VH-VL binders against a3dnn7. Designs and how they scored, part 1

All scores and structures are predictions.

Target 1, 238 residues: a3dnn7
Amino acid sequence: MIRLAAFDIDGTLTINRSSTVLCLEAIDALRKLEKNGVIVVLVSSNALPVVVGLKKYIGLSGPAIGETGALIYYGEEEIVATTKYSAKQAYLDVLEKYNEYVYGSWQNMFRLHDYALKIRKQYLSKDNEIYSLIKEYVENKYPYIKVGYSGYAIHLTPKDTGKGKALKQIMEKHGIRREETMGVGDSIMDWEFIKETKIKVAVANADPELRRKADIVTTKPSGYGVVEIVEKILDKPP
Positions, changes and structure headers below are counted from each chain's first letter, unless a header gives other numbers; antibody chains are not in Kabat numbers.
ipSAE, averaged over its two directions, is called F for ESMFold2-Fast, E for ESMFold2 and O for OpenDDE. V2 adds 0.75 times the mean of E and O to 0.25 times the DockQ between the complexes of E and O.
[cut] marks letters that were taken out.

## First folded at step 1 (VH-VL; framework fv_felzartamab)

Design za1
Fold by ESMFold2-Fast, scan of step 1:
Structure za1 (fold): chain C 238 residues (1-238), chain A 120 residues (1-120), chain B 107 residues (1-107)
Amino acid sequence: as target 1 above (238 residues)
Amino acid sequence: QVQLVESGGGLVQPGGSLRLSCAASGFTFSSYAMNWVRQAPGKGLEWVSGISGSGGSTYYADSVKGRFTISRDNSKNTLYLQMNSLRAEDTAVYYCAKDYSWYGEAFDYWGQGTLVTVSS
Amino acid sequence: DIELTQPPSVSVAPGQTARISCSGDNIGSKSVHWYQQKPGQAPVLVIYDDSDRPSGIPERFSGSNSGNTATLTISGTQAEDEADYYCQVWDSSSDHVFGGGTKLTVL
């Protein structure tokens, strides 16, 4: 039996990859995992307050990872930064230089390390070109920053952190061995934390690259796939 | 079937120049950062230089900055290292090494190495 | 700048467990990678991201990383494991940093 399960939020616990609407059946499945003694970790690129707020109102007791792994919330008196660097200066630089193509995520005012850029609507058809342009500019000028594109936002993240590094720190703190873990996601960006787990799960509608790397690909998409894998792990009918 | 094959090594005089090449196959070359790592005879590994997948960003160890230039030709799947103002301490086997992923910091594939000897 | 320190040599009897340390300030916050190099050959990645094993690497190889020390562990060491082993991290101030290397002797 697993003792820790880590879940990406957007596209994984939602009804599909285009919506932020939660799959309530998936949320119920997470609560069932906790009732069976499994530590549930929410993993996200969102600002920490967004992830912590979601965790609290769902009623989950496990840790939360925000800002693409740069911050871990264990409790109100224990919030840990996994990096000493901030992408803030690179973010401000990009906004000034490429304001024609991108704008800042409103969540950035609540961020400390990881910063997100949104591509303006009129340039979405050129999203890969804009991502590549910003990636080359930032990596050249700020070699300690890595640039990723989730399909939702372009993230500027310190290189010395990530979702996987944060998850490993949580596992160490709780005395959890890799063999006792499961990771679930929908994006190739989630591979960084999923690869640190024993049971590597991609939902049915995940990126093809993630589905190829995963040990298990669910038959149902997004949150419905989470229900499927949780019931399989607990060996219970729906 | 990932393969990296270095060439261009040889004997050069101090102050001379040499250009190394690395022919890559078996993966989407333009999607991965590439690196040069060297090893002096009987000594350890030392990272020398790196280049982003598109070639737009280049990085250098302090010991070679200003003397070496890394570049790539993605249409030919080839990585280069132009070495100028060579010194005796640059004598080493030079390895071509591939990043294992965009967020990865490990080198999953290495070439066989090419020997550069700087001597009179 | 981070400096990685490895013992220059480690000796084990066949079938015994070999442990190779890689020490650096706050190394537990970084991802550590391990390479095996046999005489006249290119390095081979044996462990990446602290504890992951590439396809084709025997299960007897494992890794850990906590605090100021990362460790490569080879259980049931075999004669073929005799080689030089290097740890490596990425550091924002020094880019890719390798340890000095450890010569493993299986006698």
Scores: ipSAE 0.000, ipTM 0.454, lowest interface PAE 15.2, mean pLDDT 89

Design za2
Fold by ESMFold2-Fast, scan of step 1:
Structure za2 (fold): chain C 238 residues (1-238), chain A 119 residues (1-119), chain B 107 residues (1-107)
Amino acid sequence: as target 1 above (238 residues)
Amino acid sequence: QVQLVESGGGLVQPGGSLRLSCAASGFTFSSYAMNWVRQAPGKGLEWVSGISGSGGSTYYADSVKGRFTISRDNSKNTLYLQMNSLRAEDTAVYYCAKGYYDSWGFDYWGQGTLVTVSS
Amino acid sequence: DIELTQPPSVSVAPGQTARISCSGDNIGSKSVHWYQQKPGQAPVLVIYDDSDRPSGIPERFSGSNSGNTATLTISGTQAEDEADYYCQVWDSSSDHVFGGGTKLTVL
């Protein structure tokens, strides 16, 4: 039986990868996991208040990971940073140099370590070229910062943290072994935490790179894939 | 261009077995979920079974659980449906359908293969 | 288990708007897909995720989904639009569920 399950939010708990609308059936499945004694961890690149707000109103008691692993919320009196570095300076530099192509995410006013850039609508057809350009510039000039692209935003993140590092810290704090864990996601960026789990799951519409690395690829996309795997786990021991 | 071609249908006695095949081309087969959807003569569409791109997860309609087995050979770009313990109510045209990458819909369908279970 | 109800037939004159409903409990919270099937042919996806059109589907096809009813709308209906139309959703308890189908007759 697993004791901890970690889930990406956008594209994984939503109705599809183009919407922020939650799959209510997936939310119900997460609540069922907790009722069966499984710790549910929400993992996200979003600012911490966004993740914590969602967790609280769903009624989940497990920890939350925000800012691509840079922050862990264990409770209102226990918020832990997994890194001492901030990508803020690199972010401001990119805004000045590449303002033609990108603008800052509105969530950046609620961020401390990880910073997000949005590609301007007129340049979305060149998103991979713009991502590569920014990645090369930032990683050469700021060797402690890494650059990732989720398809939603370009994230500048301190290299000494990540979704996987945050998840391992939660596992250590709760005495959970890898063999007792499951990870579910839709983006290659999620591989950082999924690879640290025993049951590695990609939803049907996940990035091809993630689907190739996963142990299980669901037959249904996004939130409905989450329902599928949760039902399978509760029906059969891992 | 995407193409799905079913084969293996035919006349079979109740209690008998048939194996359906679907040959896929025009897309990266291993990257997409595949499904079987059937249609009884003069009736509507009914989903039968689905399989993930890797083949690691399989799912079945309650009406066929324990009797039908879905599988795939990604090296041959072929989807299969092994049908055992066939019943008269399994008589239908069986369609091979490709899962739509960013949706729960089916974006491409084969022409179908007719399975008739009769004595 | 969700059940999808469609009217068995809808008739419209050429050039007029056809509306085909798909009713299900709280269907507005699900993504609805629509298929066109002509006699002797395989189904063709005409609308996915409530209102999106696949490449190659004419702009006269549109969809909506709210509350307990999803609707496929065909504006300026053409003779070649005469076909059976099926709605479909995914549901955690029932997997993929199709409506019973609607036969659209164009005069």
Scores: ipSAE 0.000, ipTM 0.459, lowest interface PAE 14.7, mean pLDDT 89

Design za3
Fold by ESMFold2-Fast, scan of step 1:
Structure za3 (fold): chain C 238 residues (1-238), chain A 120 residues (1-120), chain B 107 residues (1-107)
Amino acid sequence: as target 1 above (238 residues)
Amino acid sequence: QVQLVESGGGLVQPGGSLRLSCAASGFTFSSYAMNWVRQAPGKGLEWVSGISGSGGSTYYADSVKGRFTISRDNSKNTLYLQMNSLRAEDTAVYYCARDRSYYWGSFDYWGQGTLVTVSS
Amino acid sequence: DIELTQPPSVSVAPGQTARISCSGDNIGSKSVHWYQQKPGQAPVLVIYDDSDRPSGIPERFSGSNSGNTATLTISGTQAEDEADYYCQVWDSSSDHVFGGGTKLTVL
């Protein structure tokens, strides 16, 4: 049996990849995993309070990963940073220099290490050009920062951290071996943590690149695919 | 008792079409992914195509993409393979195989096969 | 894409241990399945998920998978084990991939 399952949130636990509406059937499946002794870890690029709030109201007891892996929440008295660096200075620099094209995510007032930029509506048709411009500027001037684009936001993240690093630290702390783990996601960006697990799962509507790398591709999309894989995991007798 | 029975094979000219069927019994058909695996005379096994239990996902070997179409009718417990633009290299015994569950990726039950010969 | 290589033939005397290898780049990260095929018959699954044995398959069949090589082991090989053996993996880029097959001769 697996002992730990890590899930991306947006596009994976939601009803589809264009909505933030949770798939309630997927949420019920996460609760069933914990009832059967599996540690459930939520993995996200969102600010830590957003992920922790979701975890608490679902009723999950496992850790939460926020800020693209820069922060791990184990409990109110145990919040761990996986990096000593912050992208804050790079973020402020970009905001001043490229204010014509981008603005700061409202979540940035609740961030410590990973900072998000939003592309202004009038420039969305040039999102890849703007992303490339910012990436080149930041990675040249701040060699300890990496720049990623989710299609929703441009993230400035310290290079020495990531969702995979955070997940490995959780596994180490809980004495969980890789062979006892499952990772589920919808984006090629999720590969960074999914590759660190034994059972690598992509939902049916995931990026083609992630579906190619995964061990298992569900038949149903997003949250409905999570229900499918959870049922298969729990159906396997000891 | 799980049983898979293939039919629809035969002799066909290059460029022609054939439709293979696989009748399943002894299990809940819709709960299992199904596959077609072929074997050319005197050669090894080659996976051709697969379909999820719901029919929502289909997969094809590069050698048959654009020419073959896998489908299923869960109400009739039947799997199909529509083969178009057939070539001499498609000559093989075609097996219907059940994926233990697509979680496993193994083929736990196989039909006896149906021979497809593509020759002028 | 992963490519699975098997020796074309293996020969053992009755009662000896037969070992059939299946080599593939990073195959140890995949679940390997093994099939037995006798002349004129459909393949039969003898090992799944590297080392698990289906109900009805004799205990003399076992499997392992590590690094770049998976191995099917038949201990105390019997005449009835003479057959072609195929390894198979599911790979996200290639879907289902079979090895070329190994003819096991028991003489």
Scores: ipSAE 0.000, ipTM 0.443, lowest interface PAE 13.8, mean pLDDT 89

Design za4
Fold by ESMFold2-Fast, scan of step 1:
Structure za4 (fold): chain C 238 residues (1-238), chain A 122 residues (1-122), chain B 107 residues (1-107)
Amino acid sequence: as target 1 above (238 residues)
Amino acid sequence: QVQLVESGGGLVQPGGSLRLSCAASGFTFSSYAMNWVRQAPGKGLEWVSGISGSGGSTYYADSVKGRFTISRDNSKNTLYLQMNSLRAEDTAVYYCAKEWYYGSGSYPFDYWGQGTLVTVSS
Amino acid sequence: DIELTQPPSVSVAPGQTARISCSGDNIGSKSVHWYQQKPGQAPVLVIYDDSDRPSGIPERFSGSNSGNTATLTISGTQAEDEADYYCQVWDSSSDHVFGGGTKLTVL
């Protein structure tokens, strides 16, 4: 039996990969894991208050990972930064240089380390070209920053942190062994934390690269795939 | 092209002193922590000392505290290790190593010099 | 203080997969780096941050880190991979810590 399950939010707990609308059936499934003694960890590139708010109102007792792993919320009196660096300088530089293509996420006013850029609607058909352009510029000029694209936003993140590093810190702190863990996601960017778990799950509509690496690919997409895997896990004896 | 070139090694009597230098080029020297890592003949790697990019913080292995002093001159792109009260067990090749990502617990050594041999013997 | 233990030697035939372990208390919470050292040469970084490869390092090199053991994996091992391999972590109380090294023999 698993003791900890880590879930990406956008595209994994939502109704599909193009929407931020939560799959309520998936949220119910997370509550069922919690009731059965499994620690549920939400893993996200969102600003920490967004992730913590969601975790709190779902009723989950486990830690939350925000800002692409740069921040871990263990409780109201224990919020831990996993990096001393901030991508803010690189972010402001990109806004000035590439304002034609991108704008800043509104959440950036609530960020400390990881900063998000949104691609303007008229350039979405060229999203991979714009992502590559920004990645090359930033990683060359700011060697301590890495650039990722989730399909929702381009994230500028200090290289010395990540979703996987944050998850490993949580596992160590709570005495959870890898053999007791499950990770679920939809993007190849989620591989960074999913690779640290025993049961590696990709939802049906996940990136092809993630689906190839996963131990289990659900038959249902996004949140409906989460319902599927949770039901399978809860049906297994300890 | 990043280069690190060590100098100053040699034969010294027990109780003697040596000063090692490492000339750096190809990167913004003051932006990176620098380290000395040694390797005794036929033995493994042992971290000796480190210094922050600004020079404001210095760190030492317990085996060398009080005897070795690390310093840097950012205007000359040079790292130093002043070694005093040398012992036979300090005999090793001393490598200059550039630290990458000084942040939350991820500090690999992305570039190394070729090393300079220090022999402490009578 | 964390101590890192590596097997002193590992032997593989050409084309086989070599696995080199690095064991330490709670090493899975640390970022593990791996260095290759050939006789008479300086160490070369081959894996950083548990599993990432520096530019120029062959794709056959990979890494993982979980619980009390980190592993360097070399798939389809070649004769030129024969070398000493060292794991390394940073710890707030010990600073930089190296494993004792593993001699990989390819024969």
Scores: ipSAE 0.000, ipTM 0.390, lowest interface PAE 22.1, mean pLDDT 89

Design za5
Fold by ESMFold2-Fast, scan of step 1:
Structure za5 (fold): chain C 238 residues (1-238), chain A 123 residues (1-123), chain B 107 residues (1-107)
Amino acid sequence: as target 1 above (238 residues)
Amino acid sequence: QVQLVESGGGLVQPGGSLRLSCAASGFTFSSYAMNWVRQAPGKGLEWVSGISGSGGSTYYADSVKGRFTISRDNSKNTLYLQMNSLRAEDTAVYYCAKSPYYDFWSGHYMDVWGQGTLVTVSS
Amino acid sequence: DIELTQPPSVSVAPGQTARISCSGDNIGSKSVHWYQQKPGQAPVLVIYDDSDRPSGIPERFSGSNSGNTATLTISGTQAEDEADYYCQVWDSSSDHVFGGGTKLTVL
């Protein structure tokens, strides 16, 4: 039987991968999972308040993972950091040195460990070059920080954490075995947590590499694919 | 290398019981969901029951619910089907069949089959 | 509950292409698998997930699935391909569902 299901938000619970608009049918499906006893975990690189706000208004009681795994919200009196390091100093350093190319995400004022940079519009055609420049600078000067690029934002994250580490900690706390879990996402970056689950699901419009690694690829994209997989597991719990 | 060997079939009277076994070898048995599929003489294939790799989830066709029980002993690499309250319509060759995945949500086909064991329910 | 309908028999001349259909409501939204069964033998998986071939299955076997019909295609059919063929899907309301089977005759 599945006892825990972890979902990426952007591109997975939304109407498509280019929008942050939620797929309401997917949100309804998450509520049905919890009503049937499945712990629903939202997994995101967003600042913790963004993820927690979403889970509260949906009405979900499960934990939330924010800041690329650096923070887990179990409840108002139990917020756990999965790392003792912060990328804040590296972020401020990069912002000063490379201000010509990047600016800080507005969410950074609500972050503690993971920090996000946006590439200025006029330099988007050189995004991989700018990403590589920042990655080399940061990882050499701050060896405890890793730099990733989603195509939307450059994230500076402590090396000793990640979405997968956070998910494993939640599983341990709740006494959930890997064989009782499902992970759903749309990006190869979601593989970091999906690989820690037994049932590995990619939505139809997911990155080709994630679709190749997944056990199940839905026939419908983004949130509509979430509806599809949830209906399957609720009709006949594994 | 990979093989499934069924046993326990035979002649049994209506209302009787029979226990089928399927011995697995050549693969990590506990990593795969397992199935029982039957075929009545001259008829098509009918799925009977399935069990997840851990044994935590079991599934049954409506025609056998309440009468048949699927189970597995991963320490012995053996799958079982306990058949109670047998009826004439349960007469069939029973195949043991392996899923390529641990569970029924990752994929829904059967990649390795045993040779089958005949169950005849008759007086 | 999905019901899978197959023609009871299909005949084809040696070397010609055999096509075996499997019809079901909105079957194109499901993954279809195909099994070959020769007399006195266990079924053998020949196509899974609509169009994928297991290792060891000849390339002359192919599959497609769209709308309300899935099709198993055998190109350059050989005498050894004479067998019963079964389609199969998983359906949340009825678990593993098999078609009634199609007897392929090569004459």
Scores: ipSAE 0.000, ipTM 0.416, lowest interface PAE 17.7, mean pLDDT 89

Design za6
Fold by ESMFold2-Fast, scan of step 1:
Structure za6 (fold): chain C 238 residues (1-238), chain A 118 residues (1-118), chain B 107 residues (1-107)
Amino acid sequence: as target 1 above (238 residues)
Amino acid sequence: QVQLVESGGGLVQPGGSLRLSCAASGFTFSSYAMNWVRQAPGKGLEWVSGISGSGGSTYYADSVKGRFTISRDNSKNTLYLQMNSLRAEDTAVYYCAKLYGSYYFDYWGQGTLVTVSS
Amino acid sequence: DIELTQPPSVSVAPGQTARISCSGDNIGSKSVHWYQQKPGQAPVLVIYDDSDRPSGIPERFSGSNSGNTATLTISGTQAEDEADYYCQVWDSSSDHVFGGGTKLTVL
């Protein structure tokens, strides 16, 4: 029986990968997991208050991971940083050098370690090229920073942390073994935490690379795929 | 566990050349930027040059641009500094330093003395 | 570009608090790091990211950084703390910049 399930938010719990609108059926599925004794962990590159707010209003009791793993929220008096480093300097450098292509995320006002860049609308058709350009620049100049692209924002994150490191810390704190876990996502960036779980799930519309690595690929996209996998594990525990 | 050991320092005449080496152990060398920091006798610390983990980016202080070349061999865990057209003002202890986090130096070698004199 | 100014020397009696300043234009927007250097030895990192201590550095060492001045504070200064102290920042235009250094004398 699975005792912990970790979910990416954007593109995984939403109606599709182009919208932030939640799939309410997926939210209901998360609540059903908790009613069956499964700890639900939300995993996100968003600033911590965004993830914690969502967790609280859904009514989930499990921890939340924000800033690409740099912060874990266990409770109001227990917020843990998984890194002592910040990508702020690299972020400021990129804004100065690549202002033609990118601008800062409004969420950066609420960030401590992970910093997000948005690609200007006119360059969205070249998003992979812009991402690769920034990744090459930052990872060569700032060897302690890694660069990822969620499809929504380019994230500059300290290398000594990540979604996977944060998830492993939560598992250790709750006494959960890898064999008791499931991870669900839509982006290759989610592989970092999904690879740390036993049941590795990609939704139907996930990145091709994630779909190849996953143990299970749902038949339905995004949040509807979450409903599918939750029903499967509750019906016949792996 | 982390160890940085410099070598190659010595006495050289003005206009001469010298190559410094730094042997690294105890960490994944190719994952970290490496730097050279010098200190003239009785003076403060001065950053000289830096190189990214991959070797794809190099940086130099204005005082050494065009004269010094930083390089690394990740297969040998070794950092180098080729110093050409040496001047009396280059006389200093040269430290190999490992870069971490928000651009601070977490580990330093013991240093190697370079004396440029007639 | 940024230039960091430190007092050349600071003297303190054993058990007293030593404060070493590092001044630079808008230094509060930078991450400031501090190194201790004893005669004949390599520098040792004592504070990174304004106020964090590496493992093994005594709790009496602390740091702050705001506006145009960063400060290294040593509470209950011990004889063994006698050394030269250097502040350092990274700047996109100047790369790694060190302050001129402060000789701390504990008498």
Scores: ipSAE 0.000, ipTM 0.409, lowest interface PAE 17.8, mean pLDDT 89

